# Ledger of designs, part 3: VH-VL binders against Probable DNA replication complex GINS protein PSF1 (gins1)

Target 1, 191 residues: Probable DNA replication complex GINS protein PSF1 (gins1), of Dictyostelium discoideum (Social amoeba) (q54hr6)
Amino acid sequence: MFTKTAIELIKELRGTDSIPHYNDTSIKATIDEMIALYEDLIKTITEHKEQKKEPFYLQHAITFHNSINRDKRCILAYLNERLNRIKEYRWSSGQSLLPDQLKERLSQNEIQFFSEYDKILTEYNSKVGLDLTIDPQPPKELYIEVRVIKELGEVVLNSGCTVNLNLNTTHFLKRSDITNLVKNGSLEHII
Short names: E, the ipSAE of ESMFold2; O, the ipSAE of OpenDDE; V2, 0.75 times the mean of E and O plus 0.25 times the DockQ between their complexes.

## First folded at step 1 (VH-VL)

Design d10 (framework fv_durvalumab)
Fold by ESMFold2-Fast, scan of step 1:
Parts: sequence; C-alpha cells; structure tokens
Structure d10 (fold): chain C 191 residues (1-191), chain A 119 residues (1-119), chain B 108 residues (1-108)
Amino acid sequence: as target 1 above (191 residues)
Amino acid sequence: EVQLVESGGGLVQPGGSLRLSCAASGFTFSSYWMSWVRQAPGKGLEWVANINEDGSEKYYVDSVKGRFTISRDNAKNSLYLQMNSLRAEDTAVYYCARVPYDYLAFDIWGQGTLVTVSS
Amino acid sequence: EIVLTQSPGTLSLSPGERATLSCRASQSVSSDYLAWYQQKPGQAPRLLIYGASSRATGIPDRFSGSGSGTDFTLTISRLEPEDFAVYYCQQYEYSPLTFGQGTKVEIK
C-alpha cells in the first residue's frame, strides 16, 4: 500500500500533458506512513534489541529503512517533474502571470517557484537585451510510455521508485530511469 | 509466470547425503531471500533454512545445523540444499519458497520434492 | 522458540457457513509477522494472509485475518467448495520461524 501510493503519484502525471492538481492528500499520506514506519522501526530495534539476532527481525528492519528511502525518492521525483512542467509552461507561454485555472492546480510552494523562475527569466532577458522571438528551450526530463518485453518483476529505478515490470504491461516512466532497460531490449518505447 | 521447480529428491540410506535443487524463473532471483521448508508425511510445515540475496547470510533450524548447507547460484537462478548425515526424521517433502522484501512471508512455493530416509 | 497452537484441530462445516480459525502464540508476536497458508492434499501451501490482516495477491475477499499479541484469527466468511483444506499460521518475527500444527476444514 505504501509503495503503491508513491508510485500512483508518478502514474497520475501520465494522464495529462499539463500539470494535474497537486495531490496533497497522497503526499501527506505517504509522508505520514514513512514517519509511522520509521517510528515502528526504532521502537522494534530499541525494545527488542536482545532479540534482533534472528534473521527476519534484522531483515525487516533493514527492508523498512530501504522502503522509507525509496518512497522519499519517489516523492522527490514527483515534485521535481511538476517543477519541470512549470518551467516548461513559463518558457512556452512567455507569460509572467499564472492563469487562475493553472494556479488552482499548484501548491503554494510551486506558485512561489513560478514567481522566482519568472523573475530570473525576465531579469536575464532585460539585462542581455535578448529578442523575444528567440526562445531557447530549457533541458527537461521526459516521461515515456513503455511496454515490458521481458519479465523483470520488481525493479528499483535510479530515482529510487519501485515498479513491477511484468511481461506485456505498460508504464509511464522517466526516460532517464529506464534508458538501460530500453537499450537492452527489456522495455519497448510506445509512441 | 513466477515459478519454482524442485528436483533431487529420492530414497537414501540413514547417514547418506542428498543434494536438492530449485530452479527459479519469472522474477529477478538475485533480489530475493530464499527458503527451504519441509513437511513430514501427514505432518505440518517446518522451516529448514534461509539464504539472503547474495548468499553471504545463511540461517538454519537447530536440528539440521551442521548437517545441511543452503546455497545459491544467481547466475543460474538456482537454490540448493546439501543434506549430509541424513536421519529417518529428515523424511519429508522439501519445498523451495521465495521471501519478498515487503512482507517477509513465503509468497511463492515450488511443488516440492520427496526425500525418504530409510534402510 | 515460539509455539503456535491452532484450534480447533478439525472444523466440520457445510458450504456457505462461516469458518473461524484460531492461532495462539506462546509469546507475543507483532501482527506484522504473522501469516496464514492454505494447503490442499498433494499440493504446495498457498499464501493467504501476511502481516496478520493483509490479503495476498489473488486471494478472494471472503478470507480475512485479524488479531494481535498472542491471539490471531483467520475468518472465511462464506465457505466455497474449494476452501475445504488444511490451514497453517506462521510467525516470522523470531528465530526459528515456526508454524502452527494446522486446522483441517472439512465437509460435514
């Protein structure tokens, strides 16, 4: 349930080319679960340290620590992708003001990020005297749709997110997380 | 899709040796802890041994400690149980089982291989 | 070692009835480390419940688990013909890993 919640944040982005509503509920739920798991881990180690010699006890402690870190990285990946889409909007629209429609979908921190990013672009353009017809594109991380060609099972991506890559299933994943899997023929890019 | 297939069971004399194999397919074998669980005829389940992802950690039930050795070959997607100094009470169906990270229960089991220790 | 005692040893019921199976531990076991398995004659065990209450993939919702401390329960809300089998509880918190002796659910 914990890892599934974190992965659902990434899957949510697949449904739209724009920025979907900030999923505050799922992010808070995931963070609360991480805190609860961490507190359980500390309590278990502290209260039963005389028994932590048994293999499954130690295995559980290590596994839950890794799961917490993995889900933290998934949340960061989700937040970073949203910020990248906000940057892309600013570059493509050329506008300094967020439409109310878009603003309603952003968190307060994301609204602040947009304002700061816009300020940087505006100051740069005015300082160097660039023509507004020249619109360089910022580097962006792309998500791509892939189909699993070879059974891989549970895989931990470079971002730390875990996905179940079962034969013939389709997924919407960060290109950089799966470049090697596409290159070696395990995943097939779907256009 | 995910499958475990045991082999190597048979009839052996008390004091003899036998090696069991378990072939894994349909998942990333090197990412999972693996286990051997046995069941004597008409009796319940008994855990025998566990091995971690790379084979550096091994754990056994006391009754087999020093006699049985669990091992794995990740390049061959195979799990092994070397059984030495076999006793009549080791007679059982031996199951290979997978232990996933999230819940540590035996989620996938092989069909088992029968080991009979008798003169 | 933790001893798991299952009761009853045999439960005789008809299809459509509710089955309640008990597993009692000799010492407290965290609910995070208790599982239930189903075994039919000549077949390998099948994972039903892990973490005392989480249903494994593909397991029908008529199966549910509950309990904490020393007392755990597996409930089958409405028995189907395929549910007549032997059921085992297991703890995986303490070494050695231990199973209960099993409860046989049979047709009256």
Scores: ipSAE 0.000, ipTM 0.449, lowest interface PAE 13.0, mean pLDDT 81

Design d12 (framework fv_durvalumab)
Fold by ESMFold2-Fast, scan of step 1:
Structure d12 (fold): chain C 191 residues (1-191), chain A 120 residues (1-120), chain B 108 residues (1-108)
Amino acid sequence: as target 1 above (191 residues)
Amino acid sequence: EVQLVESGGGLVQPGGSLRLSCAASGFTFSDYWMSWVRQAPGKGLEWVANIKQDGSYKYYVDSVKGRFTISRDNAKNSLYLQMNSLRAEDTAVYYCARGPYDFWSYMDVWGQGTLVTVSS
Amino acid sequence: EIVLTQSPGTLSLSPGERATLSCRASQSVSSTYLAWYQQKPGQAPRLLIYGASSRATGIPDRFSGSGSGTDFTLTISRLEPEDFAVYYCQQYGYSPLTFGQGTKVEIK
């Protein structure tokens, strides 16, 4: 059974409010199976799209859902929670660019989702007359990727966490913890 | 037969506006994502915009953002593209196309196209 | 954006010959998310292949698609007179949707 592994992935997410590294080892085999099923569904629907009894989309949606077993639903819950955190990041950051440190934690599909969600949010902001890019000040971000320009060594942040800010190292840190270090040139914001 | 028929194209001066329409027949229009794809004279295909079944999500290519608005009227089985602040580079045949599934799909049914010429 | 580069730009062939059209993506694209279209002068594009290898309804079996990652191929096993047209590949795995520049298959 794959259910136990999927539950472990969900527990991993429950233990943190960040986006952890994508667990590709556990997901890949099941995703490959899902892709094969999806391709079979597309072929079946394409062979029958001349039939006028049911809408093409409805047939596809129903068949797809019926093919997903209990084990795969746990994996979908894991993936959906990750997507929700990606949406939360986009909303809180106000930025269309994914930091490199965050990108390495995401799957290719999650990077695609971020792009799609960014487009939706950008269009919504355009329609309601809100455009953060025309603001006099840069968009606010909850977390940013920074590079150490000056050797700082071990630094205790406001959160109580200790980080080792060695020259030329890159870190993904809460903006509020490091605003002064970016301002004085010790850290460089990577955009 | 499944059909998409575009209308509303024509000659317009730079900075002008046009509204394109697409009439759908032979399928349940409200079950599909719809797209606009254009083709400049002698050039290839360029996706312009797409819209979800219920009109809730809309996506655009960057070059038309803020100028073009995609919309639909499911009661009339119609898709629209409002084009404002037109530029010479918007000159193209505009195709209405049906996407069978989600945000990003292939287009399985295409209209005949309507020509938009932006010229002084 | 993902750039699709088609080659060759033009294929000059006779009826009965085999045509092989290439589409190269600037980044890896899942085979699930690649389509091929045929366009004749003055006509709308027509879907031929989706998911890199699945033939659309009504498309003759002489048309086949293959490939994965960055390299995709459309093959027409034996050209018929009606097959002389421009062919476009399209990826639909990433925003924005993008098409190749086209390959023209012409007589002679």
Scores: ipSAE 0.000, ipTM 0.439, lowest interface PAE 18.3, mean pLDDT 77

Design d13 (framework fv_durvalumab; at its last look DockQ between E and O 0.34; V2 from the best seeds 0.00; counts 0 for: pae E 7.1 > 2)
Fold by ESMFold2, look of step 2:
Structure d13 (fold): chain C 191 residues (1-191), chain A 120 residues (1-120), chain B 108 residues (1-108)
Amino acid sequence: as target 1 above (191 residues)
Amino acid sequence: EVQLVESGGGLVQPGGSLRLSCAASGFTFSSYWMSWVRQAPGKGLEWVANIKQDGSETYYVDSVKGRFTISRDNAKNSLYLQMNSLRAEDTAVYYCAREYYDSLWAFDIWGQGTLVTVSS
Amino acid sequence: EIVLTQSPGTLSLSPGERATLSCRASQSVDSSYLAWYQQKPGQAPRLLIYGASSRATGIPDRFSGSGSGTDFTLTISRLEPEDFAVYYCQQYHSSPYTFGQGTKVEIK
């Protein structure tokens, strides 16, 4: 099922607080599967166009569009989180250059993004008269491990990916996605 | 960029024949029903014909049945309209249009049109 | 054949005014298969509304559609200079597909 490949991209980020190798292969495979599925859906619906059954059209369209949209949001969340971690590295490290170990894990576009982001931050620091990164506060944990205290079932994260929050299961989720659920007692932060 | 480009229009005498072509690019042509729509100078739009994605079903407005034939070649991403026994009232700009399932089969992309003039 | 009758034939308005265009069908039309198009002089038509009420990609929210059965309406909430054009309704519920005769929205 094509949705599983997209979910694995998010799980890859969940497994570490660093920046893992850019998973170009899985992204391209997911996009290709989305395109192929969309084209197959169009052919199927078009073959039954003369029947014009509104429930048939809606059922097929809703199911497949939801799956495709979920995959799109997962890919975008993966890319955006990687960019956020690149920005956080620049803030946290104070370094204008990427170390070779980090650079080898980034895509070409991500390396270019760092260079442009560094240029902007350096210009801003010059105008303010200080290096804003010299004494950064430790970043809060981006992801936390939580235990489900109240059965929540399937939950759509801000990233657009879906996670099943079944009672007494544990998950490693982005803090910003679940802050309200921890506050209301549905999830318990596992330290 | 999704694009449709018509060609083959021109001046023809009554009773003559003309073949219009529509070249598609930027999308999977074989996944869509296609239509021809015409517009006489200074007049409104008139649907002419459409064709199923695999070419197996065609439909026509009554005024052109038996005279016009819509066809497609999915390998060449091309739509055709063979127009025979042309009449003065067939004078129009002819558009090809894509029937798009995400827009509930509305005509979401139109070509620029090609002018057919039938006069002696 | 389903005949679509648009009214008024011409609508003369100033920028900023609200335009209301009517399309009446000779038979009931499933609203899923009613569309509205805009055509400016020398240009191909552009899809505005499909499914009677859904805006096509890139269409500003000042355009809205409504209606069902035999009566359908296109509304432009505040006319802008680029909105002065001819508007056509279309049914593609049953073959042959048909268009209304058009409503010209012109500068007063």
Scores: ipSAE 0.015, ipTM 0.505, lowest interface PAE 7.1, mean pLDDT 81
Fold by ESMFold2-Fast, scan of step 1:
Structure d13 (fold): chain C 191 residues (1-191), chain A 120 residues (1-120), chain B 108 residues (1-108)
Amino acid sequence: as target 1 above (191 residues)
Amino acid sequence: EVQLVESGGGLVQPGGSLRLSCAASGFTFSSYWMSWVRQAPGKGLEWVANIKQDGSETYYVDSVKGRFTISRDNAKNSLYLQMNSLRAEDTAVYYCAREYYDSLWAFDIWGQGTLVTVSS
Amino acid sequence: EIVLTQSPGTLSLSPGERATLSCRASQSVDSSYLAWYQQKPGQAPRLLIYGASSRATGIPDRFSGSGSGTDFTLTISRLEPEDFAVYYCQQYHSSPYTFGQGTKVEIK
């Protein structure tokens, strides 16, 4: 069915807690399918306009409208879920800057959304006299950028994530997974 | 911008003929059913005729059937109404209007109208 | 043919008041094919409502439509001076398409 691509976008998001690469190709393909189907519907319904009283006329119109609306809702749900995860990152990280690794996964509109959301949140916190996105102690799952000072090779972190920590490479990892490696001097926190 | 501009109205004697034109711009004219709607001075609206996008089907109100002919030229983005055997009762402002699925075939775009006066 | 009868013929109200216009069909009309138009003196008609209850693009929220079967209503929740006009209902369910005779809304 033509809704297959839309469903796959939602499945992609459900498979991860992070923000995956923006799937421009699949989104465009789904929109193109919707447009083609809508144009076909209008053409067919217009050809039979004076048969408005026929039962089949209404059945076809309803079926096509439902299909188009389903695809539309799937695209909107995908885009909205990505925006929600961007907001969650800003809220949990307390950072006004997007890391380069995360930035490359976002669309241009999503990068702009982050900047606008950050501005609103920062202005609100300034007016209230609080920073609601920062704890006195680092929050759980806060990610930090680190450089490998001592060769460690392939390491399985407490989260179950496997990472290759080669000398002089940089990584964006959960602080809780690497606290001991930073403390013993194997990794260096990059400000 | 979507526009419909009527022309061809004027004064004509009873029994005479007149041809109205409607020039369409700003949309894909060949994809729309088109209608003519008239309004006698100080009176209400009366649907006159419509035509399928390819010209293959036409429908008329009984009072003009056999006297009026609706037609279109998609290459020129133009709609026509040929009016023959005109009567005093045909005196009205004539509007062209488009029908399309997005408004469930209600008349979403109208021209400004052209006045036809049938008198001696 | 389906005859549409509008009432009242003339409605005289002050700005800020609610206007309720009725359209009655001589036989049942599928609500999907009932529209309302506004016409100001010297101007072409303007689509307000289609499908009995859907507002056309650019039409203010104060205009709303309702009804089914043989009874349809156009409501203007807070009448403004610019709403002085004649209002027509139309059915395009069956050929020939027909309009009501119109309701004139005038400022008191």
Scores: ipSAE 0.155, ipTM 0.581, lowest interface PAE 3.9, mean pLDDT 83
Fold by OpenDDE, look of step 2:
Structure d13 (fold): chain C 191 residues (1-191), chain A 120 residues (1-120), chain B 108 residues (1-108)
Amino acid sequence: as target 1 above (191 residues)
Amino acid sequence: EVQLVESGGGLVQPGGSLRLSCAASGFTFSSYWMSWVRQAPGKGLEWVANIKQDGSETYYVDSVKGRFTISRDNAKNSLYLQMNSLRAEDTAVYYCAREYYDSLWAFDIWGQGTLVTVSS
Amino acid sequence: EIVLTQSPGTLSLSPGERATLSCRASQSVDSSYLAWYQQKPGQAPRLLIYGASSRATGIPDRFSGSGSGTDFTLTISRLEPEDFAVYYCQQYHSSPYTFGQGTKVEIK
């Protein structure tokens, strides 16, 4: 029955492509199990040192040691996968801020991680003079023709330009200025 | 600070008795096997005896069996060695030492030792 | 009992030189239960190596242990002035636990 909680923790994470709520309860339970296993292991090897080579005690020690390591691997895998998904969100969303819905599902450490990761990426983008979160591939054209499918009225773009985005109007705009508007369905790219 | 301090050494006549004590501090004394190791003047090291955490098991070198008794009081963090029928060859500095599992039962902590001299 | 024989009895070297100490067991000893100690005059022994090759806490990198079966070696890669002392090997493989007779490393 060892490592059951840890395994379930991994299964929970694998059950979704999104970021589920941080499962502090299962993490704590797994750590508690590891501590208990360790204490038992230490007790066994210290109380039976004269029989240390007997198969029974060797197998006991090996089993408990392996169980502890398995728990450790599960926890680390869980944490690592969550961080990877957080990084992916930063890249895919292009947002420097966590939405409330996502923030509620993260641990405090993960929230801090996101902030630090965001800073690093922002600094890098500034250094290279590019926003790498806009397009996964380099765009062939700097400007694109778009149609307004949602009424937005007067909008100030990232470049500082002001444009009137009225419903069903077409515009020739810089891709970097309208990427988010295209993603949110406000604008449609005209081929 | 982890520390072992021996006491009780001195001059004794052959056939006499002496009780050594070792006071432990800085660690959970009751969690460790403890040993006595002695060293005759100008000679090497010799393991003498050890005792299990709860005192339920004791082991001795053959030369002291029936004469020496190792014991412990975990409440007082103390190790003892009762030495009876002392012989000239028992003359040595006696060290108490901790046996540590993380070091695969090597003696990782030693006291400074107490001198026992058996002479007429 | 397992008898441990150390060689040489005395090793005379200068600071900066490499020291190689040998410990031979009368029968096979599990390397997990072979230890080395350093003892300076008027002091208690200090654990250097355990499990034949693992350095104890606080022991400098210049100390290393190797060996298996009946032959074990302690190596000091570059002797420091404070390394001149007596060194003992010890086995905890079987009772009674025994020490080698010691090797004295002295200044040439």
Scores: ipSAE 0.043, ipTM 0.624, lowest interface PAE 3.5, mean pLDDT 90
ESMFold2 (binder alone), look of step 2: mean pLDDT 93; pTM 0.947

Design d14 (framework fv_durvalumab)
Fold by ESMFold2-Fast, scan of step 1:
Structure d14 (fold): chain C 191 residues (1-191), chain A 122 residues (1-122), chain B 108 residues (1-108)
Amino acid sequence: as target 1 above (191 residues)
Amino acid sequence: EVQLVESGGGLVQPGGSLRLSCAASGFTFSHYWMSWVRQAPGKGLEWVANIKQDGSEKYYVDSVKGRFTISRDNAKNSLYLQMNSLRAEDTAVYYCARDTYYFGSESYMDVWGQGTLVTVSS
Amino acid sequence: EIVLTQSPGTLSLSPGERATLSCRASQSVSSSYLAWYQQKPGQAPRLLIYYASSRATGIPDRFSGSGSGTDFTLTISRLEPEDFAVYYCQQYGSWPLTFGQGTKVEIK
């Protein structure tokens, strides 16, 4: 089984399309657990030295390996998904500067990653004479109809618009403003 | 015993090329990210490049991008650094190191080779 | 990039004394992603501490790390003859990975 902290990291990302605050506490706790699992394995080997090749020792080593791999996968998936969302932000925003609101949610490594990714895109666009992250013609804003299936109350959208998302009400909003709320199950897209 | 042994260093002229090798033993090489770290004579350490377990991801310090290529051969337990368009400032001892980058943002080196000297002189 | 500044540049001490080495970052290091290495002349670096305070396997308990944010410290509680070496800090909280310039611990 995954640790509660590793599960919480996955839940944070699965519930939203936004970039939540970097959860260094849960990452550290998961790493601490992995270290504790390793220490427990060493203790078991020490206490059962003559049984290293016996079924008991083998089963314990397999359990340790599976636990470490699950925790590694959770952390890696968490970190990779965050980097993907940062790349998506750079492509969609066309901006070279991180807003302070977003910047405070990123780890220092993620802030640096954004800077380097922006540098690469800027250099490439400069060489080809295009800005690939900016549409020469403003794109059409896609609006969708949604129903509120979980009471949210007053919400400030990314566009700055404030809307009251009361249970069972329907709204016609920019898709980009509410993608997170649709994905976390708070809003239902009416097709 | 866990061991990393570098080879391939030597004297090369500016603009030249050199390929470094690192032989790993005593651990499952294919389970680890690997790094190259260099140290100019009398100076501190500088991270150069790292490579994912399966070779699918590679990262470089800006000063070597486009000139250096990191690669690995898991069947031979070997790590490589192909260095092209060498400059005087690339003169350093190059260390092969086992990288703990399996958490994406966590990259420290827990096992180091003894290093191989690369001298780029006019 | 995060610049790491180590102080003092050289620390002259006798065996049995306490050594305190400083590493200051130009920006906050996320999640205390900071490691310490020991390097003797002509030898490869050896990992001492990771995550600012966790000792690497096989490292004696006289070595300890502390700190967070921009200020980190490596302490050697009672210097042994083999501890006279150059010590480097390294951050991995921000790309690119960076090392401090080193602190030389030498015998008086």
Scores: ipSAE 0.000, ipTM 0.425, lowest interface PAE 18.8, mean pLDDT 79

Design d15 (framework fv_durvalumab)
Fold by ESMFold2-Fast, scan of step 1:
Structure d15 (fold): chain C 191 residues (1-191), chain A 123 residues (1-123), chain B 108 residues (1-108)
Amino acid sequence: as target 1 above (191 residues)
Amino acid sequence: EVQLVESGGGLVQPGGSLRLSCAASGFTFSSYWMSWVRQAPGKGLEWVANIKQDGSEKYYVDSVKGRFTISRDNAKNSLYLQMNSLRAEDTAVYYCARGTPEEYLWELYFDYWGQGTLVTVSS
Amino acid sequence: EIVLTQSPGTLSLSPGERATLSCRASQSVSNSYLAWYQQKPGQAPRLLIYGASSRATGIPDRFSGSGSGTDFTLTISRLEPEDFAVYYCQQYGSSPLTFGQGTKVEIK
């Protein structure tokens, strides 16, 4: 069904406000689909050259070409959206370090991107004497790293996410989902 | 002034063990990835192992996996390399090297090096 | 693993001359994560350049790095007597960390 795997990448991102685990399997599947589509295109064009031109062959070639371009756009949109969310985290958090929970969700290239982006912001702030990562008013939804200091077990958050808040475990969660748990002393905000 | 001082090198028989130590001073040791890099006599440099600031992550070159263990004691500002099942190919000067303060990247360049300690594995 | 090949193996030059050292990678080095080190006989390596082109603290202006992808260069604009040494490149863009075999800069 051409492009199905690529569409799933985009749907995964649009189904969540967080940065989900890097979907290497679906990206590789999409690239394999693009290669297969390209090979089919070449085969169709080659076969058509040996036969009299028919509108059907030209339409098939155009369809394959458009499918390859759609898959390319989906992969680029997926990767670019993830980078935008990483930039958003850096701006809203004001922190130069990635929490371990977020780090495990990112590809190596995304971790390196964060480091380089942070370096640029830090150098610019030093030169102009201004912190450009000051939260806007009202503050954007911020992900914060928290440690569980009271055993809570399985909890369903306001966002609909289910999380296991076991004693001494560390989590990277939306501030809005856990404000009450931090205030009542069940979770400790890690700076 | 950043200083790294290695010790523990010496002559050892094949199959033997040695423990190398590196004493760090002049910087916040607990804030940096630390590494061991070796150099066989008359040869080039070879990365051996990296260890994260808190000791939670360790990375090794394939040839030493299962035989060498990198560790650190942040209270003592010390880095260690436990070398077991030593082979003639492990003969080298072993350098303690400071990595980066970036907690999330184990890919490192090395801005300060100790003077090295010689390990000779021969019968 | 990324294999780094340095050329030439030996550069024979006089003080005051320009030295140009090459480091080529078997595949693209991510983010230009390449460093250069200087090593004199019996001494530990000394960091010169990181990130392909950034000079380390205390390194003289005569040292410069350039390049990206698979082709990197270290340039010493005017050799001083203390610059005669072995130079190593190192990539840290991917695992495992690897070094070139070295280029010896010696007096002619």
Scores: ipSAE 0.000, ipTM 0.425, lowest interface PAE 20.6, mean pLDDT 80

Design d2 (framework fv_durvalumab)
Fold by ESMFold2-Fast, scan of step 1:
Structure d2 (fold): chain C 191 residues (1-191), chain A 121 residues (1-121), chain B 108 residues (1-108)
Amino acid sequence: as target 1 above (191 residues)
Amino acid sequence: EVQLVESGGGLVQPGGSLRLSCAASGFTFSDYWMSWVRQAPGKGLEWVANINQDGSEKYYVDSVKGRFTISRDNAKNSLYLQMNSLRAEDTAVYYCAREGYDILTGYFDYWGQGTLVTVSS
Amino acid sequence: EIVLTQSPGTLSLSPGERATLSCRASQSVSSNYLAWYQQKPGQAPRLLIYGASSRATGIPDRFSGSGSGTDFTLTISRLEPEDFAVYYCQQYDSSPLTFGQGTKVEIK
C-alpha cells in the first residue's frame, strides 16, 4: 500500500501543467515513513526472531518490499517530473533569470539545478555560436522605419522600387528589401 | 467503505470473563495489524493489545498480560479479545481499531463504534 | 514507556479563532511516529494526523500538525462549530503505544 502523502504528490502534478509549490511536508513525511518501516522491519526481525514462522516471514517481506518500492517510485516520479518542467521552462523562456513568481514555488535544490542547467546551456550555445533557446520571434510588420547612417544615394531594391537614401533621412520601407543594409550598418532601425 | 463493528460487551461480575468480537469489512483484513483500544468512562484512551496479519505476533499492555488474549480469524474477517479475571478497572468502552497502511504502523486509521464492558457486582 | 503530556488541558475559544494544541514527549519520538485524534462525546476517535504532519483522508486543510523530537503541535487555523471536541496525541515509536491525556477544546 502507498502512503497517502506519496499519492497526493503525484495527484498535484497530474492536476496542472505548471510547476506547483514544492511540497516539502509530504515528501519528508513519506521519506520518514519509509525509514520507519525499514527500521521497524529490522527491529521486529531481530527482537522477535524466536516468534517468527516461515510462512509469516515470507508474506511479511513481500508486503514490506511492495510498500517501500511504491513509495520510492512516487517520490522519484514527483521529483523527476518537477525537474523536467524546470528544464522545459528554461528552453521555452530563453532566460537565465528565474522570475520571482516561479522561484517562490521551487525548493533550494531546484533553484540551484536551474542555475547549473542554465550554465550548461549557455556554455554549449556559446561554443556552437547558436542560442538553442531563442523563442520564435513574433511576426514582424512588412514595413519598418529606418534612418540613413551612411550616404547610399539612389538604390534599386529587390522589389524593383527605387529610393534615394541620403544621409540622415528617414524612410518607411519593406523589411525584406533592406535587411542587408540594416545588418551592415548603412541603415538604423528607428523602432 | 471500511467498517469495524464490535460486539460482546456487557455487565460482568469481578473475576468473570467476556469475549469481544469485531467484524471487519471493506478492506483486505489479512493485510493489517489490528488493535484493541479502551476508554474508561470520562477518561482518556489506553492501548490494550495488537496482533499481526497472521496472528503469529501479539503484544499487550502490562496490566492485561496473562488475563487477556487477542486473536483473529482471517477467513471470517474477525478480531477477538478474550478477557478473563476481569477487574473493576477494566470497565471501559473497547474499540476495535485498524493500524494504518500495513504491518509496520501503530497509529489507528479506522475505529469501530465501541462496545461497553462494565465490571461490577 | 514514553509519556505524552498535552497542554493546555482545556482551551476555551470562539468559532473563527485559531487553536494551538501542544504535545510533549518524555523522550524523543523517532521517525515522527506521532498521530493526532479527534473525539466527540459518545463517538469513536477519528484520525486527523499521522507521521506528525500528514493529514488523514477526508480531514479538512484547517487541521495541520508540526514538530519533531519531543515537541509536537496540532493547529486548527479557523475553528468551525464541529471542531469543539477532545483531541489526543499518540506515539507509535515504542511499545507500549501511548496516548496523551487529551486537550478539550470548548466554546468560550
Scores: ipSAE 0.000, ipTM 0.428, lowest interface PAE 16.9, mean pLDDT 79

